# Miniprotein binders against a2bj90: the designs that were tried, part 103

Target 1, 235 residues: a2bj90
Amino acid sequence: MSRSARRKTSALNTVLRVVEVFASIQGEGPFTGTYSVFVRLAGCNLRCPFCDTRYAWSLEAGKPLGVEELVEEIARYEPSLVVITGGEPLLQRHPLNSLVEGLESLGLRVQLETNGILPAPARDEQLWRVYHVVSPKDVPVRVPGAKLHPSWVDYARATGRAWFKFLVANEQHVREVAEYVAKLGIPRSRVYIMPLTPEKLDMKELLELHSRIASLAVKWRLNFSPRLHLLVQLP
Below, E stands for the ipSAE of ESMFold2; O stands for the ipSAE of OpenDDE; V2 stands for 0.75 times the mean of E and O plus 0.25 times the DockQ between their complexes.

## First folded at step 11 (miniprotein)

Design IB11 (at its last fold request DockQ between E and O 0.92; V2 from the best seeds 0.83)
Fold by OpenDDE base, look of step 11:
Structure IB11 (fold): chain B 235 residues (1-235), chain A 84 residues (1-84)
Amino acid sequence: as target 1 above (235 residues)
Amino acid sequence: SEEIRKRAEETIREAQELLKEVIERAKKTGDEDLQWLAKLAEIYLRAAAQAFQKGDYDKAEFYLDLAQELIEEAKEMLEELKRK
């Protein structure tokens, strides 16, 4: 590759399309309760009907930010965790690896949120080192075009740094999750079920839904993910 | 299309009527799990109606389908409770 092609690839690897950066508490998955900076990346390969971040679906909804500038912005919050989310962060895989490298150089822990459609990190990617919460959209709810990439199961087994989070409404959904993870050979200890919450739920209804799904998690011997940020009224 | 919109509106209304019947039947049983399923169906059907009013038909359909599944589950439970 010519010096010009390397410079163009390096320049493409240094800019992310970012929708928002904010500090909050991680409300979901294995890091629930952690003071976190959220980096919401633009662009998604899905159109989930229940998506609460539809404004992030287009790449054009994000502003171009340099990786270095973004690392500095994140570092100012002194986060206990950096959560990279968005539409689908892995659509920006190359600059995302550069971001992870920058954050890890500062000793910051990183967690990725992904829909699991794109391949898991390879061993030579910086993303290999971070934590991943994979949210499949093919079970129990079926989003068109959603299919968990098999490499996420392999990554989870190889690293122990992946968890799988499923949206559920009732016991039938929990059954479908249990069957799905058994079939794929995903350990139950890596599986989270989370309430499927519509927008603008009443707090009483939200709490009751959490209680019901948590009880199902115990019954089915799965982990429970709250929507803690909704319960405590944080972003 | 306006026709698709009207059909969705009719389906939401039909689901609301069915759910009202299920809720009233569920109250008479005293079964808390059945009452919860009926309440959960109400939550999602409300979400469907709100999405529909905003012109978000994909979201409306998604929550309507989910509400309908829960209504049918609640009906099945009602028939099981009558047999006991």
Scores: ipSAE 0.831, ipTM 0.928, lowest interface PAE 0.6, mean pLDDT 93
Fold by ESMFold2-Fast, scan of step 13:
Structure IB11 (fold): chain B 235 residues (1-235), chain A 84 residues (1-84)
Amino acid sequence: as target 1 above (235 residues)
Amino acid sequence: SEEIRKRAEETIREAQELLKEVIERAKKTGDEDLQWLAKLAEIYLRAAAQAFQKGDYDKAEFYLDLAQELIEEAKEMLEELKRK
């Protein structure tokens, strides 16, 4: 008997479309440096021109996996952090809440990466209890349709479990971010700026871009997110 | 379609030529911030050219626009340095 059958859960009602599952180091945001397993979900509600994971845009790019099977696969890695990313994982909200419930029952810490277009979790969702790194795409990169849902600011204030991570190229972008977060009432302590790294940078270019954005973070009193996995050449 | 593609290719080439001049002038100033600004424009313009060669036109436009903004900023800094 499979573990799925033993648990008596319906895989048909709690199925996620998954592009890939792999172990690495979290290279970005507040948990930078943490041994993590990454779960990339299929489907996205944006078409960001700078997107490096276009293979995940279609829901059909994902293999259907039952929540129970996915929990067991993740658990085999024995991670310090489970990073659920995509695409846009909130597009699969119902089975995602079931996944989070299963992971939390094993004592695993969960972080969601989201573009913040869809509403923040409600108090009765399992997603209310986990960490969220929200990556607004309306500022400074101006992706059409990328408006941040206002409930994310309320969620961040209520829980202390959301941070806002912005892609930036130069000081003008940092200024736009500072104005944006001030207007929305997002505390600077919850804000990360991260270098906008196109493909095919050499190590010297990558390090210099990181250094410049980090210096701007100090100047503007914001947090800095590296892209550590790129610097150490991990997935 | 082909005319639009040809125009985009021409715009990238023109930006590359202009950027070469900006980089040379930036080097002569010894101003590290200006030299970095020119290098950053080069990074994004290279990304635009790479995306264009792969047929990824939305990515090419995004990085080309960013590179052009940075080139304009660098030109403004060059003018300010000439005033000094």
Scores: ipSAE 0.707, ipTM 0.879, lowest interface PAE 1.1, mean pLDDT 89
Fold by ESMFold2, look of step 11:
Structure IB11 (fold): chain B 235 residues (1-235), chain A 84 residues (1-84)
Amino acid sequence: as target 1 above (235 residues)
Amino acid sequence: SEEIRKRAEETIREAQELLKEVIERAKKTGDEDLQWLAKLAEIYLRAAAQAFQKGDYDKAEFYLDLAQELIEEAKEMLEELKRK
């Protein structure tokens, strides 16, 4: 069997480095508002200056958890969605496929959040069947080393299970996103723009930034992603 | 080095002083989009200053660069409005 398929089969002996597991709402992207359990995996292949979750950058930040036990813990929350995030979850690709297998065997819906540097799922991976929100960091925010792997566009077209989300501050950023997605052939229906929110904004500033970016989304015929969890003060 | 950090801190202070002027000028125009641009620059410059004080120099540089781009954009809009 392939290395990928063998790793799926060995799910019961697989360990993930996990920073935190908690219930909240999905505040971003196409599943905004959904009661979710978040599984934050350790490790990241980027050091984004605006990162909200720097505590997940190092693999040492995570504690080893067996996949079987993690699936059972997640299931007890009775989530409507399981959000796998991090760091960069695809750095732990093999045990991640095992986790997805366990979650899907219980009928749990799964979404992955990724910076898109590592390749999209292959057809024989459990990750092929989950939803993906891909957040490229090379445009407009220009994080070094953040080049989107081209397979994500092919994957999105083949499956309809991927969306692309971009942090923007102003109209110039939105213009750059529009040019980028047009060049790559990413349809507008798969593109979200989201406010670049620094820490400790007061509620008035946060709402006004949301309003301004939402207006730009309408103007440019792109989808808008809030950061709803910030607006409603959830983790 | 300490000298590089001192120069970065000075750059933030200079941007803060320039932005106070830009905000005042934007307010006098009554142009809501220009006033928002100036406010947005203030938001990111504040984030830069806060990050700098915490020793997060990568975050500080990121937000400072963004704030400076917004300040320059606002200055250009002010000059455009002056020519009308």
Scores: ipSAE 0.820, ipTM 0.915, lowest interface PAE 0.7, mean pLDDT 91
ESMFold2 (binder alone), look of step 11: mean pLDDT 82; pTM 0.772
ESMFold2, fold request of step 12: ipSAE 0.794, 0.786, 0.744; ipTM 0.905, 0.906, 0.889
ESMFold2 (binder alone), fold request of step 12: mean pLDDT 82, 83, 83; pTM 0.776, 0.781, 0.780
OpenDDE base, fold request of step 12: ipSAE 0.815, 0.814, 0.818; ipTM 0.921, 0.921, 0.921

Design IB12 (at its last look DockQ between E and O 0.90; V2 from the best seeds 0.81)
Fold by ESMFold2, look of step 11:
Structure IB12 (fold): chain B 235 residues (1-235), chain A 84 residues (1-84)
Amino acid sequence: as target 1 above (235 residues)
Amino acid sequence: SEEIRKRAEETIREAAELLKEVIERAKKTGDEDLQWLLKLAEIYLRAAAQAFQKGDLDKAEFYLDLAQELIEEAKELLEELKRK
């Protein structure tokens, strides 16, 4: 461990419950295609029936890692982007802020993925300067207990560092998303619609669903998010 | 419970039969939106059946409800197309 790395993490002696750390491509949202290191944190405040990562729901699914150790592991990959995901990462908010501090001290760019139930970062949090992709689960699919915290809209307006991503299956869903974001005052430029893809689609079906949802995005003047990692068979 | 599980299995089978029936009638229309709705319903109904086979009843119900909604939407569109 280098002396400079130890000095940079002297305030970061907290612990995160981590399910996995791996290199891949960010397949969704505004940073699609970026070489990324994913940090999947344990614990979730939802039990979405369509969840692809159910193995991260329990906090006990994660291994306890010190923030300093985690920063060093991430840096070794030399990522262009660090994606913090989970479960729901904001359930571990305090040590997460310490992780962000460590990553930013090394000049690493950070993006967080969240279901938006817990509040957006405050100005005095390290997370304030992180990019956020917020995926509300109360529209168009209605997951019980999933209500977007209103602070995310204020945060997006104040910082320009948040985008909102919605799973959709058809045009009725897109209409519901459009009404929802209009009511909340979320500009279309910050909104992504993404195909609701069940497990075990063959490639033809996966491509057709992408094509149909992309066409709807153009029709409704919303951004389209692929599930690129599924198309190229990466984790 | 066992009753809930049996009802889910029966509902999946009934939805599959109805879907096949609507698909056959929809072929005569040539309407691309109707054909897509029915293909999408087929995708989600298959996902429901697969989840049921794995014992994931919450996922099975989610995709079954979505498939049934899409079948109903398709039936309504087919009815509209028939009247014109």
Scores: ipSAE 0.730, ipTM 0.880, lowest interface PAE 1.0, mean pLDDT 90
Fold by OpenDDE base, look of step 11:
Structure IB12 (fold): chain B 235 residues (1-235), chain A 84 residues (1-84)
Amino acid sequence: as target 1 above (235 residues)
Amino acid sequence: SEEIRKRAEETIREAAELLKEVIERAKKTGDEDLQWLLKLAEIYLRAAAQAFQKGDLDKAEFYLDLAQELIEEAKELLEELKRK
């Protein structure tokens, strides 16, 4: 391969399509309450009817940003965690590995949010070293084209750096999650259930829904994920 | 299509009527879990109606299905409470 071909392949791995970068509190999963910078990447391989970030579905909704510039922007916030989210971040897997390398070089902790359709990180990827919250869209709610890639179960077992977060409405959904994770051999300690919230709940309804799903989490011996950012009115 | 839109509107209306009937029957039980299921059904049915009004049929269908499942669960629980 010519020096020109290596330079072109290196340049393609250094640009991300980014929708937004902002500082907030991580509202969901194992890092709830953590002061975080959120990097929302553009493009998604799903069209979930309940998605609150539909504006991120198209790759064209994101601006092209260099990895180096993005690392510098993130570092200025002095985050306790960098959360990489979006549509589906793993659609930009190559430049995402470069971003992770840059962030880790500064000693920053990184969490990825993914729908789990694409393969888990391989051992030679920078993404292997970060934390992952996988949000399957095949159980209990069934989004067309959603299927958890089996490699996420293997990654979780090998590294202990993956958790699985499921949207639930009622006890039947919690039962389906419990059966699904048991069948896949996912430890209950790695499973979070989170309330399925419509966009326009009042605070009373939102709190009551959180209370009911949290009680089901205790009953079923699962972890509970709030939507803390909605409860405290942060982005 | 306009036909799909009309069918969705009719189904939302029918679900709203059924929910009202089950709510009225449930008032006599005083069961808190039953009252919650019905409240949650109302929440999702409102989300369906709001999505429909915005022309988002996929979102409307999704929340309508959830509301219908909860209404059926509430009906089953109501019949269990009557047998006790």
Scores: ipSAE 0.821, ipTM 0.924, lowest interface PAE 0.6, mean pLDDT 93
ESMFold2 (binder alone), look of step 11: mean pLDDT 83; pTM 0.780

Design IB2 (at its last fold request DockQ between E and O 0.92; V2 from the best seeds 0.83)
Fold by OpenDDE base, look of step 11:
Structure IB2 (fold): chain B 235 residues (1-235), chain A 84 residues (1-84)
Amino acid sequence: as target 1 above (235 residues)
Amino acid sequence: SEEIRKRAEETIREAQELLKEVIERAKKTGDEDLQWLAKLAEIYLRAAAQAFQKGDLDKAEFYLDLAQELIEEAKELLEELKRK
């Protein structure tokens, strides 16, 4: 590869399309309650009807930010965790690996949120070292074009750094999740169920829904993910 | 299309009527699980109606389907409770 091709590939690996950067509490999954900086990346390979971040679906909705500048911005918050989310962060895999490298060099912990359609990290990627919460969109809710890439199961077994978070409404959805993870050989200890919350629920309805899904999690011996940020009215 | 919008509106109305009947029956049984299913169906049907009003037909359909599934589950539970 010519020096020009390496410089072009290096330049492409240094810019992310970012929708927003903000500090909050991680409201979901294994890191619930953690003071976190959220980096919402632009672009998604899905169009989930229930998506609360539709403004992130287009790559053009994000601003181009340099990886170095973004690392500096994140570091100023002194986060206990950096959460990379968005539409689908793995659409920007190359500059995302550079971001992870920068953050890890500062001793910052990183969690990725992904829909699991794209392949899991390979051993030579910086993303191999971080934590991943995979949110499949093929079970129990069925989004067209959603299919969990099998490499995420292999990654979970190899590293212990992946969890699977499923949106559920009722016991039938929890049953479907239990059957699905059993079939794939995903350990129940790595599975989270989370209430499917529509927009603009009142706090009473939101709390009751959390209570019901948490009870189902206990009954089915699965982990429960709250939507803690909604319960405590944080971003 | 306007036809798709009309069909969605009709289906939402039909689901609202069915849900009203389920809620009334659920209140008479005193069964907490049945009352919850009826309430959950109400939550999602409200979300469907709100999405529809905003012109978001994909979201309206998604939440309507969930509401319909819960209405059917509530009806099945009502029939089970009558047999006890």
Scores: ipSAE 0.830, ipTM 0.928, lowest interface PAE 0.6, mean pLDDT 93
Fold by ESMFold2, look of step 11:
Structure IB2 (fold): chain B 235 residues (1-235), chain A 84 residues (1-84)
Amino acid sequence: as target 1 above (235 residues)
Amino acid sequence: SEEIRKRAEETIREAQELLKEVIERAKKTGDEDLQWLAKLAEIYLRAAAQAFQKGDLDKAEFYLDLAQELIEEAKELLEELKRK
């Protein structure tokens, strides 16, 4: 192996705690419908009561995987998008930046899902160049300890690579979201409202909830996010 | 913990009884939005009951609070429609 190749291999020799890697369709936010590989990182700094991925809360739930190996595994799926999610992926910030570097070196497009409590990427981070869907949990659903870091608004304004997604149940919630984003200076074009869907809805209920929230999105001139994977019964 | 679970069970059952009346009243009005509001409360109250049965008290409390807010909203609309 050449000295240059060994150096590059050593730079990618960091470890992530990974709960699962799988292919599916991105069902939420601005990239809805995209063939994606999901990388679910372990650990979360919240305990949202409505969380549908509680199995990723503990760092101990993750298997340690080398970044270089993970990049190769992801690439074999030939994804149109790599979605890094979790828990809260930014808890593993340093090795996450290494993963992003490896994925971008192969020309793979990356999206991060975050609750926005930890700061937005700095200009010198690999994460600066990827797309971010930020899901604040302090409005309207109000999870204790869930304060959106103000740097995400600055990051979105500076880069155009962040969107903000909110779980809502009804028009009262949408009004609260509208007031919140206006106060923070988040443009409506960057805001998605998404139905708050409990686990065991039948298809009729799921469709009606989607229809109602979509109508509110139109009324309030906000973007609508489905939970498409639920509608089409994919993971 | 057992006392807290018993109190939560009673609160859920009381909400279920109240919601049944609200649903019936909403149907009589023919108001589509009121009927949806009542149905939405039913969806979240069912989620609360299911979470309670699994021992997930945080999830149960979250959905119960949401359902109770929706039930209160529906009751207010019923009173508004009655006054018209």
Scores: ipSAE 0.791, ipTM 0.905, lowest interface PAE 0.8, mean pLDDT 91
ESMFold2 (binder alone), look of step 11: mean pLDDT 82; pTM 0.777
ESMFold2, fold request of step 12: ipSAE 0.784, 0.778, 0.777; ipTM 0.904, 0.901, 0.897
ESMFold2 (binder alone), fold request of step 12: mean pLDDT 83, 83, 83; pTM 0.785, 0.788, 0.785
OpenDDE base, fold request of step 12: ipSAE 0.816, 0.814, 0.816; ipTM 0.923, 0.922, 0.923

Design IB3 (at its last look DockQ between E and O 0.82; V2 from the best seeds 0.80)
Fold by OpenDDE base, look of step 11:
Structure IB3 (fold): chain B 235 residues (1-235), chain A 84 residues (1-84)
Amino acid sequence: as target 1 above (235 residues)
Amino acid sequence: SEEIRKRAEETIREAQELLKEVIERAKKTGDEDLQWLARLAEIYLRAAAQAFQKGDLEKAEYYLKLAQELIEEAKELLEELKRK
């Protein structure tokens, strides 16, 4: 393919539907405590009943932003990490690869948050190089239409750049996660359990829930993900 | 439908009554794990009721089911503690 054909294909993949861009602390998963810029992309392939970002479910809830403009906006925050989240970021896979290319060219580290329904990155995608936190919604929370795509297990084994974060309420949910990851051959060192927090939980109840789920993580030899941003009252 | 809404409201009320009984029994046992399960059920049942009041029936049903599962777990633990 000629240099001209590569330039024309690059021009069509240059716009993302973005809900919000903000700086905060990564509150969840393996990068907890990291000063991060969050890019919340619009559109989701799920309708999780417990979703706290329902405003991102429609593609129309996002504004169209150019990849170059978005890279410049992100860079102004001087982030230690760029977190790409949303509804489901992989619904915008093509312009998302262009965004990752731009961010990596500046030496910025990138983490993707995904529900794991869509296929993992292929080796020829820019997304192959970034970190991924996969949040399955089939186990234990049983969201209708949720199923972890098997390619995420293969990606995790091939790259070591994926972790799996599961929402849990009680010990039975932790058991189901332990059985599920064992069956799939996901190493326990790549598994995080996180409290299923309803909206408007008071700080006392939130802290107690974190304590109980953290104790279950120790008991079951799994990693614990806080919702640190909720505990410290950040975005 | 209005019928689905009414059924959800009735089920929330029934769960609230069952949870009150479980909380009272849990306080008498002094078992911290049982008391936690009762508080956890209360958290999700409150979330169900709040979702219902906002007209979010899917969220209400989801958290109601979770609260019911926790109430049953608490009842099972209560029966185990009586046998000891």
Scores: ipSAE 0.831, ipTM 0.930, lowest interface PAE 0.6, mean pLDDT 93
Fold by ESMFold2, look of step 11:
Formats: C-alpha cells, structure tokens, sequence
Structure IB3 (fold): chain B 235 residues (1-235), chain A 84 residues (1-84)
C-alpha cells in the first residue's frame, strides 16, 4: 500500500486496538523518571520468550478505541510524556499517526517504543516528529525474525530523535551489542544497555543485576537503562 | 510432551548441581568476574526453574540455555585461573 493510499484511508483507521491505558513513570531509556501515560497497543510481530507483556501479542487482545476519545482520555491524566508501546505499535501505523497528530495538537510530548522491524517514519508522517526508543531483538537476545530495519539508523542520524536500547544478561552480550552498533554506525551516545530481568526477581536479585549491567555500561562506555519501575514497584 | 518435560526437569536439576559446585569454587578464588558469572547463572537458572514450574517451557528453555552458557564460561575461567 502506497503512502498516498495510506493517507487517504486515515479516516477509516481512526480507531486503535488498545490493551491498556495507565499512568506511571517511564522506567527505561533516555526519559527515565518522567511522569507518563502509557498506551499499550495490541498486536506484535514477535513472540519473544522473555516477553513480560504477552497479553498484548494478539490484535484481538485490544479493544477498539476512537482516536479522538483516546486523546481526551490521555489528556485528563495531564502527562509529561505519552509513551506508546505494545506489542508492536507500528502494526497499527495508520491510526497511530492520527493519534500522534491529536496529541501534538495539545502540546503533549510523545515517545514510541518499537522493536524496529517495521520501517522508521517517513518525513510526511506525524510519527516523524516524535521520540523513538528502538529495541532490536536480534542481537544479543536472538529472537528469530527480529532484524532491525536499516531506516532506523538513517532516521536517528537525520533527526536526533531515536535511541537504541538492548537487553543484555552478561558481558558477552554487551560485546555483541558493541560490535553490532559499531557495524551499523550507531554512536555510543544513542545506545542503552538494560538488564534482561526475568519475572519475579526479589529485590536483592534485581539490584544485583542492575549493579552488574551498570558496571558493564561504564566499562564499555555505553549508556545504562534501569528498569526503574521494577525498583520502585510501579506498573 | 511428558518426555520433553521430564528431560527439561532433569536438565535443570543437573545445572543446579553443577552451579552449586561452581559457586563454591568461585568464592575460593576471590575473582570478581568469576563470582559475577556464577551469580548471574544462579539468577537465570532460578528464572528457568520458575518458568518450568508455571508450564512455560519456551521461557524455561531460554533462561536455562543462558544459565548453561554462563556456567560454561565460569568453568572456563576457573581452568584459566588454575593454570595461572
């Protein structure tokens, strides 16, 4: 489907399949600590074994919500940041661009979380102007079919509005990330490593994992992302 | 299904016993990297066991493989430290 056809059908795709909307703190990446409203969209093009949001995998898991109604609901929270996540939000690209338009008209700051398999925004998309945290799942965690689309690197270079966040469990993973980003030409200032955190870690284990991965981030001169919401026990 | 579950359970138990030995040896060395390898293996092996108990075999297998890789790295470092 052409970009012209996508724009012409935007009104027909003014609903989003939404799993949940809630207020919390952005716990990961460059906007860690920001009071946020999370919009979790249904559907994912991956089945990561370590996924902690498996309830969002199916498009049918979401309820249809009109974009205008969703903008109003989000605005009532008075967020400092709107985080669009999922599953994989770009599976609903057409109505997502409409949502972004509505949120931007209210002056709301928007961040998208994506696995980066689908292409980065084009210049004529509303998504072009928002912030993106791209989490490739090919390296080091090796989810089949999770190849980062090369357009994300070009987009990051052109706009300065994309960062790349990698789940890591050990130093070998960090080495793999370092090699991967060097090959793609992604500068270290745009790269975050984040601990691969199984469900149900006790606080001691959670802190130990954070401590080790943070130390590796310093050693390898990469940015560290916590999972702050887990440390402070927020959703 | 029952055979796959039985093999996974046995593999987890075998990894748990091996890791116990690795942890004990790691403490005696005082080597920071070795102690972290052993500790990370312990965390992910617990995650594998928990996923197995919940019947999530795919998650269990993923974390088990990760734990086994960490255990193997720890064993290799133990041998390296022994030679020095």
Amino acid sequence: as target 1 above (235 residues)
Amino acid sequence: SEEIRKRAEETIREAQELLKEVIERAKKTGDEDLQWLARLAEIYLRAAAQAFQKGDLEKAEYYLKLAQELIEEAKELLEELKRK
Scores: ipSAE 0.745, ipTM 0.892, lowest interface PAE 1.1, mean pLDDT 91
ESMFold2 (binder alone), look of step 11: mean pLDDT 82; pTM 0.777

Design IB4 (at its last look DockQ between E and O 0.90; V2 from the best seeds 0.83)
Fold by ESMFold2, look of step 11:
Structure IB4 (fold): chain B 235 residues (1-235), chain A 84 residues (1-84)
Amino acid sequence: as target 1 above (235 residues)
Amino acid sequence: SEEIRKRAEETIREAQELLKEVIERAKKTGDEDLQWLARLAEIYLRAAARAFQKGDLDKAEFYLDLAQELIEEAKELLEELKRK
């Protein structure tokens, strides 16, 4: 294996705790429909009651993988997009920047999913150049201990590479989101509302919820995010 | 723990009884938005009951609170419709 095609980093920053790597379709947000490889990192700084990936909460749930090994595995899928998710990926910030460097060296597009509690990337981080979908958990779903770090708004304005996605159940929630983003100065063009879908909904219920939330998105002039993977029954 | 569990079970049961009434009244109105509100409350209350049965009390509380807010909203809309 040749080192000439890869950048070196310190041994302390070359290992990630990874729960799973798999191919699927990005089902949410601005890149909906894109053939993607998902990298789920272990560890989370929240305990959301609605979380579908509780198995990723503990850092111990992840298997230690070297960044070079992980880049090689991801590349074999020939993805159009690499989605880094978790838990909360920014808990592993240093080796995550190394992973991003490796993926970018192969020309792979990267999107990060974050709850936005930890600060947005600094200009000298590899993460500065990737796309971010930020999902605040303090409005309207009111998860204790969740607060969006204000740097995400500045980052979105400076780079155009961040979007904000909110779980909503009804119009009152949409009103709360609209007020929240207006107060923070987040442009509507960067805001997505997405249906809050508990597990075990039948297809009729899923479609009705999608339809109602999409109608509210139009009414409130916000972007709509489906949960496409649920509609097409992909992971 | 036993006291908290008994309280949660009682609260879920009470919400289920209220929702049953709200669903029937909503059907009589023929109002599509009110009927949707009732169905949405049923979706979240069902999620709360399922979570409670599995012992996931924080998920149960989250969905129960949401269902109760929707039930209250539906009751208010029913009263508004009666005034007209």
Scores: ipSAE 0.794, ipTM 0.902, lowest interface PAE 0.8, mean pLDDT 91
Fold by OpenDDE base, look of step 11:
Structure IB4 (fold): chain B 235 residues (1-235), chain A 84 residues (1-84)
Amino acid sequence: as target 1 above (235 residues)
Amino acid sequence: SEEIRKRAEETIREAQELLKEVIERAKKTGDEDLQWLARLAEIYLRAAARAFQKGDLDKAEFYLDLAQELIEEAKELLEELKRK
């Protein structure tokens, strides 16, 4: 590759399309309760009907930010965790690896949120080192075009740094999750079920839904993910 | 299309009527799980109606389908409770 091609690839690897950066509490998955900076990346390969972040679906909804500038912005919050989310963060895989490298150089822990459609990190990617919460959209809800990439199961086994979070409404959904993870050979200890919450729920209804799904998690011997940020009224 | 919108509106209305019947039957049984299913169906049906009002037909359909599944589950449970 010519010096010009390397410079163009290096320049493409230094800019992310970012929708928002904010500090809050991680409300979901294995890091629930952690003071976190959220980096919401633009662009998604899905169109989930229940998506609460539809404004992030287009790449054009994000502003171009340099990786170095973004690392500095994140570091100012002194986060206990950096959560990279968005539409689908792995659509920006190359600059995302550069971001992870920058954050890890500061000793910051990183967690990725992904829909699991794109391949898991390879061993030579900086993303290999971070934590991943994979949210499949093919079970129990069936989003068109959603299919968990098999490499996420292999990554989870190899690293122990992946968890699988499923949206559920009722016991039938929990059954489908249990069957799905058994079939794929995903350990139950890596599986989270989370309430499927529509927007603008009443707090009483939200709490009751959490209670019912948590009880199902115990019954089915799965982990429970709250929507803690909704319960405590944080972003 | 306007036809798709009308069909969605009709289906939401039909589901609201069915859910009202299920809720009234559920209250008579005293079964807490059945009453929860009815409340859960109501939550999602309200989400469907809100999505529909905003012109978000994909979201409306998604939550309507989920509400309908829960209404049928509640009806099945009602028939099981009558046999006990």
Scores: ipSAE 0.828, ipTM 0.925, lowest interface PAE 0.6, mean pLDDT 93
ESMFold2 (binder alone), look of step 11: mean pLDDT 82; pTM 0.782

